VH-VL binders against LON peptidase N-terminal domain and RING finger protein 1 (LONRF1). Designs and how they scored, part 27

Target 1, 211 residues: LON peptidase N-terminal domain and RING finger protein 1 (LONRF1), of Homo sapiens (Human) (q17rb8r558to768)
Amino acid sequence: TAELSHLTKNVPIFVCTMAYPTVPCPLHVFEPRYRLMIRRSIQTGTKQFGMCVSDTQNSFADYGCMLQIRNVHFLPDGRSVVDTVGGKRFRVLKRGMKDGYCTADIEYLEDVKVENEDEIKNLRELHDLVYSQACSWFQNLRDRFRSQILQHFGSMPEREENLQAAPNGPAWCWWLLAVLPVDPRYQLSVLSMKSLKERLTKIQHILTYFS
Key: E = the ipSAE of ESMFold2; O = the ipSAE of ESMFold2 at other seeds; V2 = 0.75 times the mean of E and O plus 0.25 times the DockQ between their complexes.

## First folded at step 10 (VH-VL; framework fv_umesolerbart)

Design h_l21y (from g_p with light chain G50Y; at its last look DockQ between E and O 0.72; V2 from the best seeds 0.74)
Fold by ESMFold2 at other seeds, look of step 10:
Order: sequence, then structure tokens, then C-alpha cells
Structure h_l21y (fold): chain C 211 residues (1-211), chain A 123 residues (1-123), chain B 107 residues (1-107)
Amino acid sequence: as target 1 above (211 residues)
Amino acid sequence: EVQLVESGGDLVQPGGSLRLSCAASGFTFSSYSMNWVRQAPGKGLEWVSFISSSGSNIYYADSVKGRFTISRDNAKKSLYLQMTSLRAEDTAVYYCAREGYVPGGRTEWFDPWGQGTLVTVSS
Amino acid sequence: EIVMTQSPATLSVSPGERATLSCRASQSVSSNLAWYQQKPGQAPRRLIYYASTRATGIPARFSGSGSGTEFTLTISSLQSEDFAIYYCQQYNNWPLTFGGGTKVEIK
């Protein structure tokens, strides 16, 4: 049922790196606690877990992204190679622990759609400007860095006709944030935003900084 | 403009029941977590209950756990508090409150508040 | 449960003077603290969140400071409309808790 696809209570949390909607997140899993967590996810059929970065004050950050398991490959040396892709963004409501790994009660985040015609026009103009800046940045990268990005993340997603169709906004925004070497504060701030306008404005600021 | 309007407060006997309602307007109700906060006459503020934006996570103060039930109807943009087994100490003004919003931070502060509805539990 | 203690319970000040309100937490709440103003017959009005960030439309004479367990609300030049009860509230841990309030009244 829809309940199995919308986990919100005692969600298992992998504490490691930033994940973003639509972005692949391949993992090498060594620790027994995370091997157990992933095995449970597969056996129960949920095939997903939350990803959060570490945080000194709270052990892990207040925002994260669900990872959907696409494939798991167990290696003879005891490692697991886990192929995942980012799903829904979430906010942490309450922290917990289960058998050595973290858990959380969470609230999923979605963009609030604008409906005013003038605001939609302004949003389109901002989007097209920032998209152009992102393309220019990527084309001006040194060949070594561009090749690494293409190998690990693939090409930048094409712009989308309907900017507000997806609940997390355009996929290219998340791809860009995944490949940019940004400050963790910017990462968490953008992940948490409910407004495409806010996200595009922040991305524009980041791109200007790297110019 | 953002508004929260509570209703359903009344005079009730001990052991009685009431259902409070809160009508929301001027914002995307389904995108925000909601709370009830109460204030006994001449006393301070007490958080009562929380419900997440989808309704999937619910928390209660220990003083009301098992007696009060929070719920929401996102289609009707409404928040509810079903109260049962009411006691004298439940006498208070009950406020409907929306969770705050700030990118990257915790948001469990309250803005806006409704004007409140009075519940009096007396024989 | 995190206990929030406000002091003083009542603060008597003259218009135009500075008011300083204290809020202490029984354990660290980081900067996850809000301040509210409540006038008679009205709902609380949020003033400050994240310990020191003024909410939109709040006059600059209101300022918040502190982190961890010790917090202060300062009203730099008290106006006639500022005589009210002020509450602090932590949102670091469940349950959410408020201080007992500080009533600011005319000296």
C-alpha cells in the first residue's frame, strides 16, 4: 500500500553524506550495523532508508533525503555495494536508535507551488537565467573535473518544461548541488527549502562565488 | 492573509468530552505541521499536542496522553482536538498554532497563533 | 523534559528605559529558543526565534542573545505598548516547553 512507500516513523538513518532527490548515491557498506539495517530493508520489502550527514551537536543533521535501493551486491570480503537513488527530502522530528544504527521520525518536504501568473513568469525568468549560468560553469570546468563528474553523476539533466511538476523541483538543481564543492550549511539550507525561487536564488549565489 | 480560527470551546462537566476545531486559511495547510497550546487562567503556556503535515507523526504532552486525540483534514484545511475524560486542570484557553519556517533550521516555534477558544471544566 | 526558568517574575521599568529578561534551560537547547509577547486578552505574538533572529515586523528595540542554557531578551527603549508578559520557549527536544513568563510593568 502507499503506507509502505511513505515511511515516517522510526526510519532507519544512514549517517554518512549528503543525498539529493533524483541523484544516484552508490554506497560501500562495511559496518555491521549498516549491513544489518540494509538487510532488514530488503527483507521487509521497504527497500529504502534515510541519508543524513553527521552533526556534532545532534549526531546527525536535521534534514536528509530518502535513498531508494535499486540493487545490492555482497562481496566476499564482507562489504556490500549498494546502488541507490535519492527520493523524498525530509525533516527530522525525533531521533532514536536501533541495534547500533540511528532512526528518526520524519516529515517529508515538498515545494509549495506558485499560482499567480506574474510570479510564474518571474520564476521562469529566474530559472532560465540560473540554468544558463550552471551550463556555463560546467562547460568551463577543467577537463579532468568534468570527466570525473560525468563518470560519477552523468550529464546534467535537461531543463524541464513544467518547472513545478515534480514535488522537489527541477532535477538539474539537485544534480548541480551534488557536484558542487559547497559549504555544508548551504547544502542543508537548500535541501530544506520549500520554494523553488529560494533554491534558484541560493544556487545563483553559489555559482557566482565559484566564478 | 494567514488566519487560524478556533471553535468548540464550552463549559463541560468533569469526565465530559469536547471537540475543538481550527480553520486555516491563507497558506498551504498541507505543507505545515500544526500544534495545540493551552493556557490555564492566570497561568503560563503549555504545549499540548503536535501533528505532522501529513498526519503521520503525532506527539502529546504526558498530561493529556490517552485522553486527547489530535487530527487534521488537509482537504478541509482543518485541525481538530478531540478531548475526553476532561478534568478541572484542563480548564484553559486552547490555541491552534502553526509551525514556523526557516531554511536549514529547526521549526518547532509557533507562528501564527489563533485567538483561542475557552474550555471550562466545572461541576 | 527540559525545564525553562524565567527571571525575574515581574520587572518594573519606566518608559524609555532598558528591560532585560532572563531565560535559563535545565540542559542545552543550542540556539533553538523563541521569545513571545502576550498582552491581556490576546494570543501570544512571536518576537524572536533561533535565540537572536527577529521575526518580520518586530521593532529593532527587541533583541535576543545567548545559546546553550542562558538566554536574554532585551528591550532597549521601552515603549508604552511593550508592557506585557514575555515567554521563552525551547524547541530542541520533545516535549516543547515554555518558561513561566516575565511580566513587564510600568514602574
Scores: ipSAE 0.768, ipTM 0.890, lowest interface PAE 1.2, mean pLDDT 91
Fold by ESMFold2, look of step 10:
Order: sequence, then structure tokens, then C-alpha cells
Structure h_l21y (fold): chain C 211 residues (1-211), chain A 123 residues (1-123), chain B 107 residues (1-107)
Amino acid sequence: as target 1 above (211 residues)
Amino acid sequence: EVQLVESGGDLVQPGGSLRLSCAASGFTFSSYSMNWVRQAPGKGLEWVSFISSSGSNIYYADSVKGRFTISRDNAKKSLYLQMTSLRAEDTAVYYCAREGYVPGGRTEWFDPWGQGTLVTVSS
Amino acid sequence: EIVMTQSPATLSVSPGERATLSCRASQSVSSNLAWYQQKPGQAPRRLIYYASTRATGIPARFSGSGSGTEFTLTISSLQSEDFAIYYCQQYNNWPLTFGGGTKVEIK
């Protein structure tokens, strides 16, 4: 099949952890198959690959997030640190394999925009409510946990004026999912959602659980 | 409301060509993969072709591969099926179908379906 | 290609009785199976997805079960409007495939 220049066909898949749009995902690459995969992504100029968690029923989950390579750093022992950030979300259409690493044909996911005036108003109200709840949760954390989050993930992104401008919805939602200790099945469910209302509702339920 | 309306079904001779269209409304067309499914008179359902939301991934049933071409125009919210080298066994009602949606699961089931357009291949 | 085999081809059932429709896959499709109802002159309607999850608005008398290669659609207390042809469809592997259908007739 075609070299890695195709963004949606035979996309190389790193099977490791959950990635989210806008969230940094630093990686230590030591396995030969992933070293090869990363090298190819750089050499072809695509500078991106998919990230999926493993799945017990399949080789990897049906949903994932593209990682954009920002930097590669060498270590003395031959390992490298790959500096990435989450980009587009996707679902897996068809699985494959190339030279020991997984591949997939994928379909990118974007939020479906709400056009009805009353629905837009309700969405804004829900968003502001859940954002406030998230801020309260973060402020009520013990100092050591809050400091750990700030060091590892940075500050919670500010809410944005146009909730539907970004194709993945507000960045703060993904930041919050990255820092919360949530079961992977709920993480995958939220990653796959095409509705900001659904995502906000699920986040609200998660925050209530950790109240 | 979500609607799919097929058009372009006609009588055509064997070896002929025909282009089917499907007009979509009531949902964000560019966010969904689309399918054609057909049903010969008095017979069962047969999946024909799939096209991903961007148009970048396309799959065909073996029975139509090389003869049919699926395409979409997201700006016009339209799905197409270009049929060539038509055969008598291609006689069927052709349905436009939207892929499903469910968080966290596979979605290659069909909802909604259009009401279909009849293609008859006869000498 | 995964072949889907439905049985019986025709099932005659009196209203109020239970109907059981079978669908077998030639290899495992996990739970990636849907059921459709098609009434005369109409497009198919989705009943069940993920083997056992009812679509929104589908009456509780319809239930799906099974996993792997063996699947069942059950209509408890059959109603007169349930006369139709029922199709199973797998979406585990490409190409997507349907069963041959089971026609449910009112006895």
C-alpha cells in the first residue's frame, strides 16, 4: 500500500496510552518497531501518527487521537524522547500491520455544530455550568495534587468565546479528561463523541462522582 | 429532520451507465460516512459501497468493484454512485444510507435509510 | 467475506406468541451485529445494534442476544404490525454483509 503520506489510509498506530486533542503527549521510544515508525513519519514529512490504547478483544481500540511530532530529543543510551501534541480524533475503519507496528484506515471525528438558537443558548449555559464545576474541583484539590497537575499538564485552558469554533470543542474539556483518573472505557466514550452537549454532560457526571 | 432522498434510477440497457444521487438534509453531512445498499426485486439486502466522511477511504462489494464509483460532494451535501457496465443482476432498488453513531463502539450499521430509487437493467 | 445465514426462511406465528429468529456468522463478528425490519414497500428500519441494544423508539418486545457466531432476535408477544422481513447485518469486517432474511407471517 502507499507510503505514510496518506493521512487517513494505512496510518501508523502507536499502541500505548490515551491521547487527547491539544494535550501534550511526551513519549520515550525504545522498541525497535516504534523507532522505525517514528523515523518513517519524520522521513516522509507527515510528522504524525495515531495513538490508541490497547484492547483485549482487538489489537487496539476503535478510537484514537493523532499525535503531531514537535521535537525529537536523543538520549545517550539510544532512546529518544518524542515531543508530541494531540491533534484530530479518529475512529478506526480497518486494521492492518506494517513491519511489526499496527496501522489503520481511519475517519476523523469533528463535533457536529448546533444551529438552533435555543439549543445554542442551552449549550452555552451547560458549558458555563460544567466549566465552573471543573474550576471548583481543581481549586479544591490538595496543594500537592494541584501542583503535580500544573507541572505535568500546565494550567487549565481558558474557556473560549465561541464554543463551536474548534472542531474538537473547547480545549479545557480535553485537559480535564487527561488529568482525571477515569476508567479507559469512559475516556474512549468521550473521545468518540461528536456532540459537545454529550461530552459536557459526561464530564459533569464524572466530576460529580469525584465530588 | 434527517432525510435522505435518492434519485437517478431509470431503465437502462445492459452495458449502459447511470449515475445515482442522494440529497441529504437535517444533519451535518460532512461528519458522517455514507453507504449504498441495494435490493433486487423480491430478494435480500446487499451492501454496495462505503465512503468515509472526507471521501478519503472507499470500499466496494466484490460484485460491483471496478464498475461502480462512489463519490460525495460535502459542499452540496450529496452522495453519488456512478454505475458502468451494468448487468441484469444490478437491477435493484438502491438505498442511500447514513452510518450509525454510538459513543465508543463501531458504527457501520445504517440509520437512516432513504426510500430508494429503482434501477432496471433490461434489453 | 463473512457469510451471514438466517433461519428459518419463513416463520408463521400467531399474534401474542413468541417468534425466534436465528442468524449465524461464518466467523466471529464479536457483538458487531445489527437487526433490521422491512415492511412491504418500505425501506429497512434499524431495530437492534451491538447484538442486543435496542434502537431508540423500538418496542421492548424486540430483543437481541448472542455474540461471536450465533445470534437471535426474539419478538415476545407478536403484534399484527410485526409482519415483515427481518435481516441481520454484521459490521465487524469489510465487506459489510447481510443475512438472507426471515419472513415473519401472521398465522
Scores: ipSAE 0.712, ipTM 0.873, lowest interface PAE 1.4, mean pLDDT 91
ESMFold2 (binder alone), look of step 10: mean pLDDT 92; pTM 0.936

## First folded at step 11 (VH-VL; framework fv_umesolerbart)

Design i_g9d (from g_py with heavy chain G105D; at its last look DockQ between E and O 0.92; V2 from the best seeds 0.83)
Fold by ESMFold2, look of step 11:
Structure i_g9d (fold): chain C 211 residues (1-211), chain A 123 residues (1-123), chain B 107 residues (1-107)
Amino acid sequence: as target 1 above (211 residues)
Amino acid sequence: EVQLVESGGDLVQPGGSLRLSCAASGFTFSSYSMNWVRQAPGKGLEWVSFISSSGSNIYYADSVKGRFTISRDNAKKSLYLQMTSLRAEDTAVYYCAREGYVPGDRTEWFDPWGQGTLVTVSS
Amino acid sequence: EIVMTQSPATLSVSPGERATLSCRASQSVSSNLAWYQQKPGQAPRRLIYGASTRATGIPARFSGSGSGTEFTLTISSLQSEDFAIYYCQQYNYWPLTFGGGTKVEIK
């Protein structure tokens, strides 16, 4: 179980969409290569694979998120619905291929904790300001769009008492990025950040643009 | 404030062994991948080895594969290079180098570098 | 592996003049190229990453350009501290590789 929690070499990669820590990512799998990849992850007990968006110059982006398999439902026509949730973020070190699907050697990413008391205070102030701005944005959405978000993503996660406890930072940040129509390059940049301050600053900029 | 300090360079005979150390300070060592880069006297730069932040992925230049072993101790903020079966062509200044950080981009460039430690392999 | 070729090997220029250094890759490295400056007895210093992005604290007279296989480092008005050896390095493929260097000397 412990070995399976730290997969870093020749990790199977599903090349499709952006995934974020803590955010559900339901998948419709029809391609034989991805059916094989997912079957293997279940049979070996790893029950996870990496998700990366495609890249114009490479087969897939340099950053991604692990998806943890919660459920698999098989359809009569051979397609399957795979219920996943985002886990650890990663950087791609080296690309490979196995039986038609992509693989990668990866390095997991974690936020660097801030320890200086003044910096922690500034981080809390920034967090509370941006969280308030996010809540205001969500409240001011037309009811139709708010209902659509609630249906697909659920409600915004509540703020966390310890901002730096989770390796990926607060869950509400990732929920917000998943629901906003953000430029793909911005998405990858934010996914790769090891600083909660940087992430909150970028989210604030995005929210100001939509406000 | 960010510093890398190499040590352990020495004069050794061909076929000998040597262990290089690199002490890191001023940054979160466990969050960065690390490299060794060498420079033979009067020559250019050659990448030697890479180790990921957790130590789970390791790469070597073909010229040293099977003879050199990179390792790290994140608790001690230290990077190591164990060298065996040393040859005259391994004579170089060996630099410890931290891999970069830039959101959304590849980061296999080096900043900072240590001051280097000289390894001389001669009879 | 990717061979990086720098030209010229030596560039003799007068202070205050423009220097243009070339770096060619044996196949495309996209924009995954860095430039370093090295002075005698010192470790290399990073100038440019991502082909064109100046590192923090590097003077504006340094600029990088290019993508794919052809790259250029330009120093718009050479200062006395700029006479050094310059290396390019690709980081698109393993193993990581450096060019052979261009020595910029006083004419």
Scores: ipSAE 0.796, ipTM 0.902, lowest interface PAE 1.0, mean pLDDT 92
Fold by ESMFold2 at other seeds, look of step 11:
Structure i_g9d (fold): chain C 211 residues (1-211), chain A 123 residues (1-123), chain B 107 residues (1-107)
Amino acid sequence: as target 1 above (211 residues)
Amino acid sequence: EVQLVESGGDLVQPGGSLRLSCAASGFTFSSYSMNWVRQAPGKGLEWVSFISSSGSNIYYADSVKGRFTISRDNAKKSLYLQMTSLRAEDTAVYYCAREGYVPGDRTEWFDPWGQGTLVTVSS
Amino acid sequence: EIVMTQSPATLSVSPGERATLSCRASQSVSSNLAWYQQKPGQAPRRLIYGASTRATGIPARFSGSGSGTEFTLTISSLQSEDFAIYYCQQYNYWPLTFGGGTKVEIK
């Protein structure tokens, strides 16, 4: 159903870490409020909740990513291991609370497509350049760090033939942001961008900083 | 290049109904949240209603809740305000306003505004 | 509802002088504050957003400052086209609310 897969009102918010589209986000859940929130998500069939980082001014950030529940494993000590993957990005319209956990009315974000043939060609050229820079960075990591990334996040997603097919743009961009030790301000800024060109430009800036 | 053009303002009697329209051009309409803001003659600005980019979230000022309905048609790049049970205090110029978007920030400021359409509620 | 209070209601200044407009929120709105200019018969024009960020095309003589509950719009050297009504608007909480306006008049 469209309404169940397109939550926008009173969306349950887990306030913890940065999540990105397409990126796995395994969680260990022990707090009663979050166990309740996840139980409700499963029982109602939505199998989704929002993930936002904390914010000192507003309890949680103005932008986040939906997490889609793939599986839940209950442990004897009362904790749950929740296997999730990032879905749609969103901005927060209005904050709320329900039974100890945060909620939000949200607006989903998706990239604005460019249609001009010359702009598409320029975008592809930029994409290929930045992708090559990302691959070079990853290849030049020490074996220990590369292995840790592969264990936790898997391989860098392959480049995509149609850069604008997915609403969030190429998956490798999000993978890279998840593995880089990037300042939170950059993470939220890039998460919230609706321009693939702007996102690639910021990623290029980040990669240059680490080179 | 970005343009908002309101229409449908008229003279109506108290208790009457009126539908305002706003035609948008020069930007990706479906990517922006939209608002109505009104200004009574000689008075300040009052926010009236908000609709999110998809239409899924809608907010109203208390003064119009239950009487006004905001809607949008993204295919037609149009914003609407259906007004019912109109009162003298609803007399105002009604502006269609687009919200901004700056990555990472709150965006509920208005740019651009249309030039407005006058609604007069009088016997 | 967040009440936005602007002062003074009217500010009489000569061209070339500095104008300082104040806006107070009934509770903290962080930096989620915009300023608009409105001339008779025209729609409002955005000057400032984020309390201090000048909108594209707005002259450098306009500057915004403040955070929390107290905000200021400064026009460093008033030009003839700057005589207008100025509104502040908070966008931290629903409903969105405007101040009552400050009319800047030629002295």
Scores: ipSAE 0.798, ipTM 0.904, lowest interface PAE 1.0, mean pLDDT 92
ESMFold2 (binder alone), look of step 11: mean pLDDT 93; pTM 0.949

Design i_h18t (from g_py with heavy chain S33T; at its last look DockQ between E and O 0.69; V2 from the best seeds 0.00; counts 0 for: pae E 7.2 > 2)
Fold by ESMFold2, look of step 11:
Structure i_h18t (fold): chain C 211 residues (1-211), chain A 123 residues (1-123), chain B 107 residues (1-107)
Amino acid sequence: as target 1 above (211 residues)
Amino acid sequence: EVQLVESGGDLVQPGGSLRLSCAASGFTFSSYTMNWVRQAPGKGLEWVSFISSSGSNIYYADSVKGRFTISRDNAKKSLYLQMTSLRAEDTAVYYCAREGYVPGGRTEWFDPWGQGTLVTVSS
Amino acid sequence: EIVMTQSPATLSVSPGERATLSCRASQSVSSNLAWYQQKPGQAPRRLIYGASTRATGIPARFSGSGSGTEFTLTISSLQSEDFAIYYCQQYNYWPLTFGGGTKVEIK
């Protein structure tokens, strides 16, 4: 139900890797604490947990992404294969601990819509330019790297007609950030942005660096 | 022009109640965590309470926990502090404060502050 | 909770001279520290966040430094408008806490 899908307090946190909205995040889970966390999520019906990268100052980063559980296979050898996809982005408000795994009180993030007609036009122009740059980068990859990306992440999402329809902005932006070999600082910074223009500008800077 | 305007401060008896309001303008109120900070006359600053942008997460200083209730109305762009069981030590100027924003970092610094509203608890 | 200790309580400085204000945290707050200026009858004004990042519109004579438990606000050439009370504030842990303030006054 809506109540089970809108968790904000004592949210279970898997401290591991960067996750992004709409991007598949397959996991092999062997640690008993995280197997317990996932089992609880299924049993209570929430079927979600937060994903954050580690942080030397605060144990895990101040921003993360919810993962929605699509399927779980519990293996006889004690590992779990968890099929997830990224959902809502969040900011960490307060940190906690439960039975060896981290928890957090969180605040969900959404993009702020641009309503000025001239700014919308400029946003579309920027978007189309950066999308073209991303496509060119992907098409110019060596076959081995392109095939590995396709196998793990799938193809780049199609551009969207309404850039501001989704609360997290265009899905292709998140796909690109997931596959690019970039500094975690850029990844986390972009994850936290509520401005599509700012996000596109940072993506453009990253693509220019690699070209 | 970003603006925060507090109101509702008054003279009240010990054990009494007051409701403070803060009207916000010039920014997207629903996107920001909001705070109350107080300052006793001639004294330093003390954080009182915060409420997340959606209102789903609320925290209080130990000195006011159980007596004060923070709330917000994003449609009216307003922040509130309901105070009950008031004590002499609650006498202070109460400031409404907007939390900051920095990508990828902690944001619990305050800019701007309102002008404050004075609460006096005296018999 | 984290105790923030400011020293000195009062700093008497001549105009044009350098003022150095100290702020110590009871345990590490990383670089999650802000500085505020407060003049009589006014709300605090943010000078610095992140220990060293000046707010837009704050004169270059204000600078912040430090990390962990020890922090400094420096005013390199003190002007008449700078005579005020200065507060540090940590935001690494809840509850958020402020220092007791340093009053900067004319010598």
Scores: ipSAE 0.042, ipTM 0.645, lowest interface PAE 7.2, mean pLDDT 88
Fold by ESMFold2 at other seeds, look of step 11:
Structure i_h18t (fold): chain C 211 residues (1-211), chain A 123 residues (1-123), chain B 107 residues (1-107)
Amino acid sequence: as target 1 above (211 residues)
Amino acid sequence: EVQLVESGGDLVQPGGSLRLSCAASGFTFSSYTMNWVRQAPGKGLEWVSFISSSGSNIYYADSVKGRFTISRDNAKKSLYLQMTSLRAEDTAVYYCAREGYVPGGRTEWFDPWGQGTLVTVSS
Amino acid sequence: EIVMTQSPATLSVSPGERATLSCRASQSVSSNLAWYQQKPGQAPRRLIYGASTRATGIPARFSGSGSGTEFTLTISSLQSEDFAIYYCQQYNYWPLTFGGGTKVEIK
């Protein structure tokens, strides 16, 4: 049964930047090792690879996000233009190497849903408060910065009617983390969280710092 | 309250087999990595095996590899350890242990532990 | 495999005194170290994770420090319930490994 779990074992890892669920991550790939990695992902039909930031103690961080390949264009000059979008979050279990690029055994992460009626009410209240804070922050940015964000990332996703429908929670949370200039340790902390309440609380802390 | 209850420990002859069970309650079992850890009488702790939340990744201590098989049933909130070719040095209390939780960090520390089940391998 | 060495094997202290327990790793485990307390006839109880973070419900008299290869558990004023065996455990590399334990007993 280990052989049938290839997408959780020896998963190819691109060590570069933070990626988030639902967030586009366009890449310009020039290194031979990563060109090889991406070609293999297409040839095998998986069309996925993990994205992790670097780590000073290890080669890469303990948490990351799978990138789903939407389009690849192999250029004559040796570059590859790769259009990706963030998928499932994961935790790194064990690190490896293959042909110069990193690999990992991984465990996918999903939010644990809240079922208690009072807790759902509190979660909605917290969500609405933090969403309002995020909107205020974005609207109060200097015009140049706001325009750059809109150009690259688009507008903040709309509030979702069912906060717990998606396994990773509301898309606007991930959009916000992608655009905020935050320390990687906060980014990794949020990426790793198993509850929307924890994520919203951390986002609120981050927004308060920038207020 | 998070609770882990082991069962299936027994007296068995060398070369014999046993199946240990661990019943979990008070948490979302399918969201946590689970482990077995053992302690020979009067001795220290030895990690035995790890199984990821989905069951897709499994690791064993070298001392038990090839003889022990860890598994889980997320619907029944149960963890298992199938032991075969048992040896005298396998005599121990076997603990079921849940991985820890800390955002952003490694979680392969144990919280909580069950109370254990005794396996005695004796001729 | 990472060998975890604890010292001393036995530490005799009087109630109210400070106890200092050492744990050394055979190579760097960063801060991926946990401490457990085990009383006779009981399962281990987690005390510290991440080398220095007290788990919820653990009294402030317990503190952990260190990183890399050298780690310390300090009990600032021993209570009667603190006489037990203490284990360190690294979780940076597979396999996961424990120290041999330090028994803290009444002088």
Scores: ipSAE 0.712, ipTM 0.872, lowest interface PAE 1.6, mean pLDDT 91
ESMFold2 (binder alone), look of step 11: mean pLDDT 92; pTM 0.930

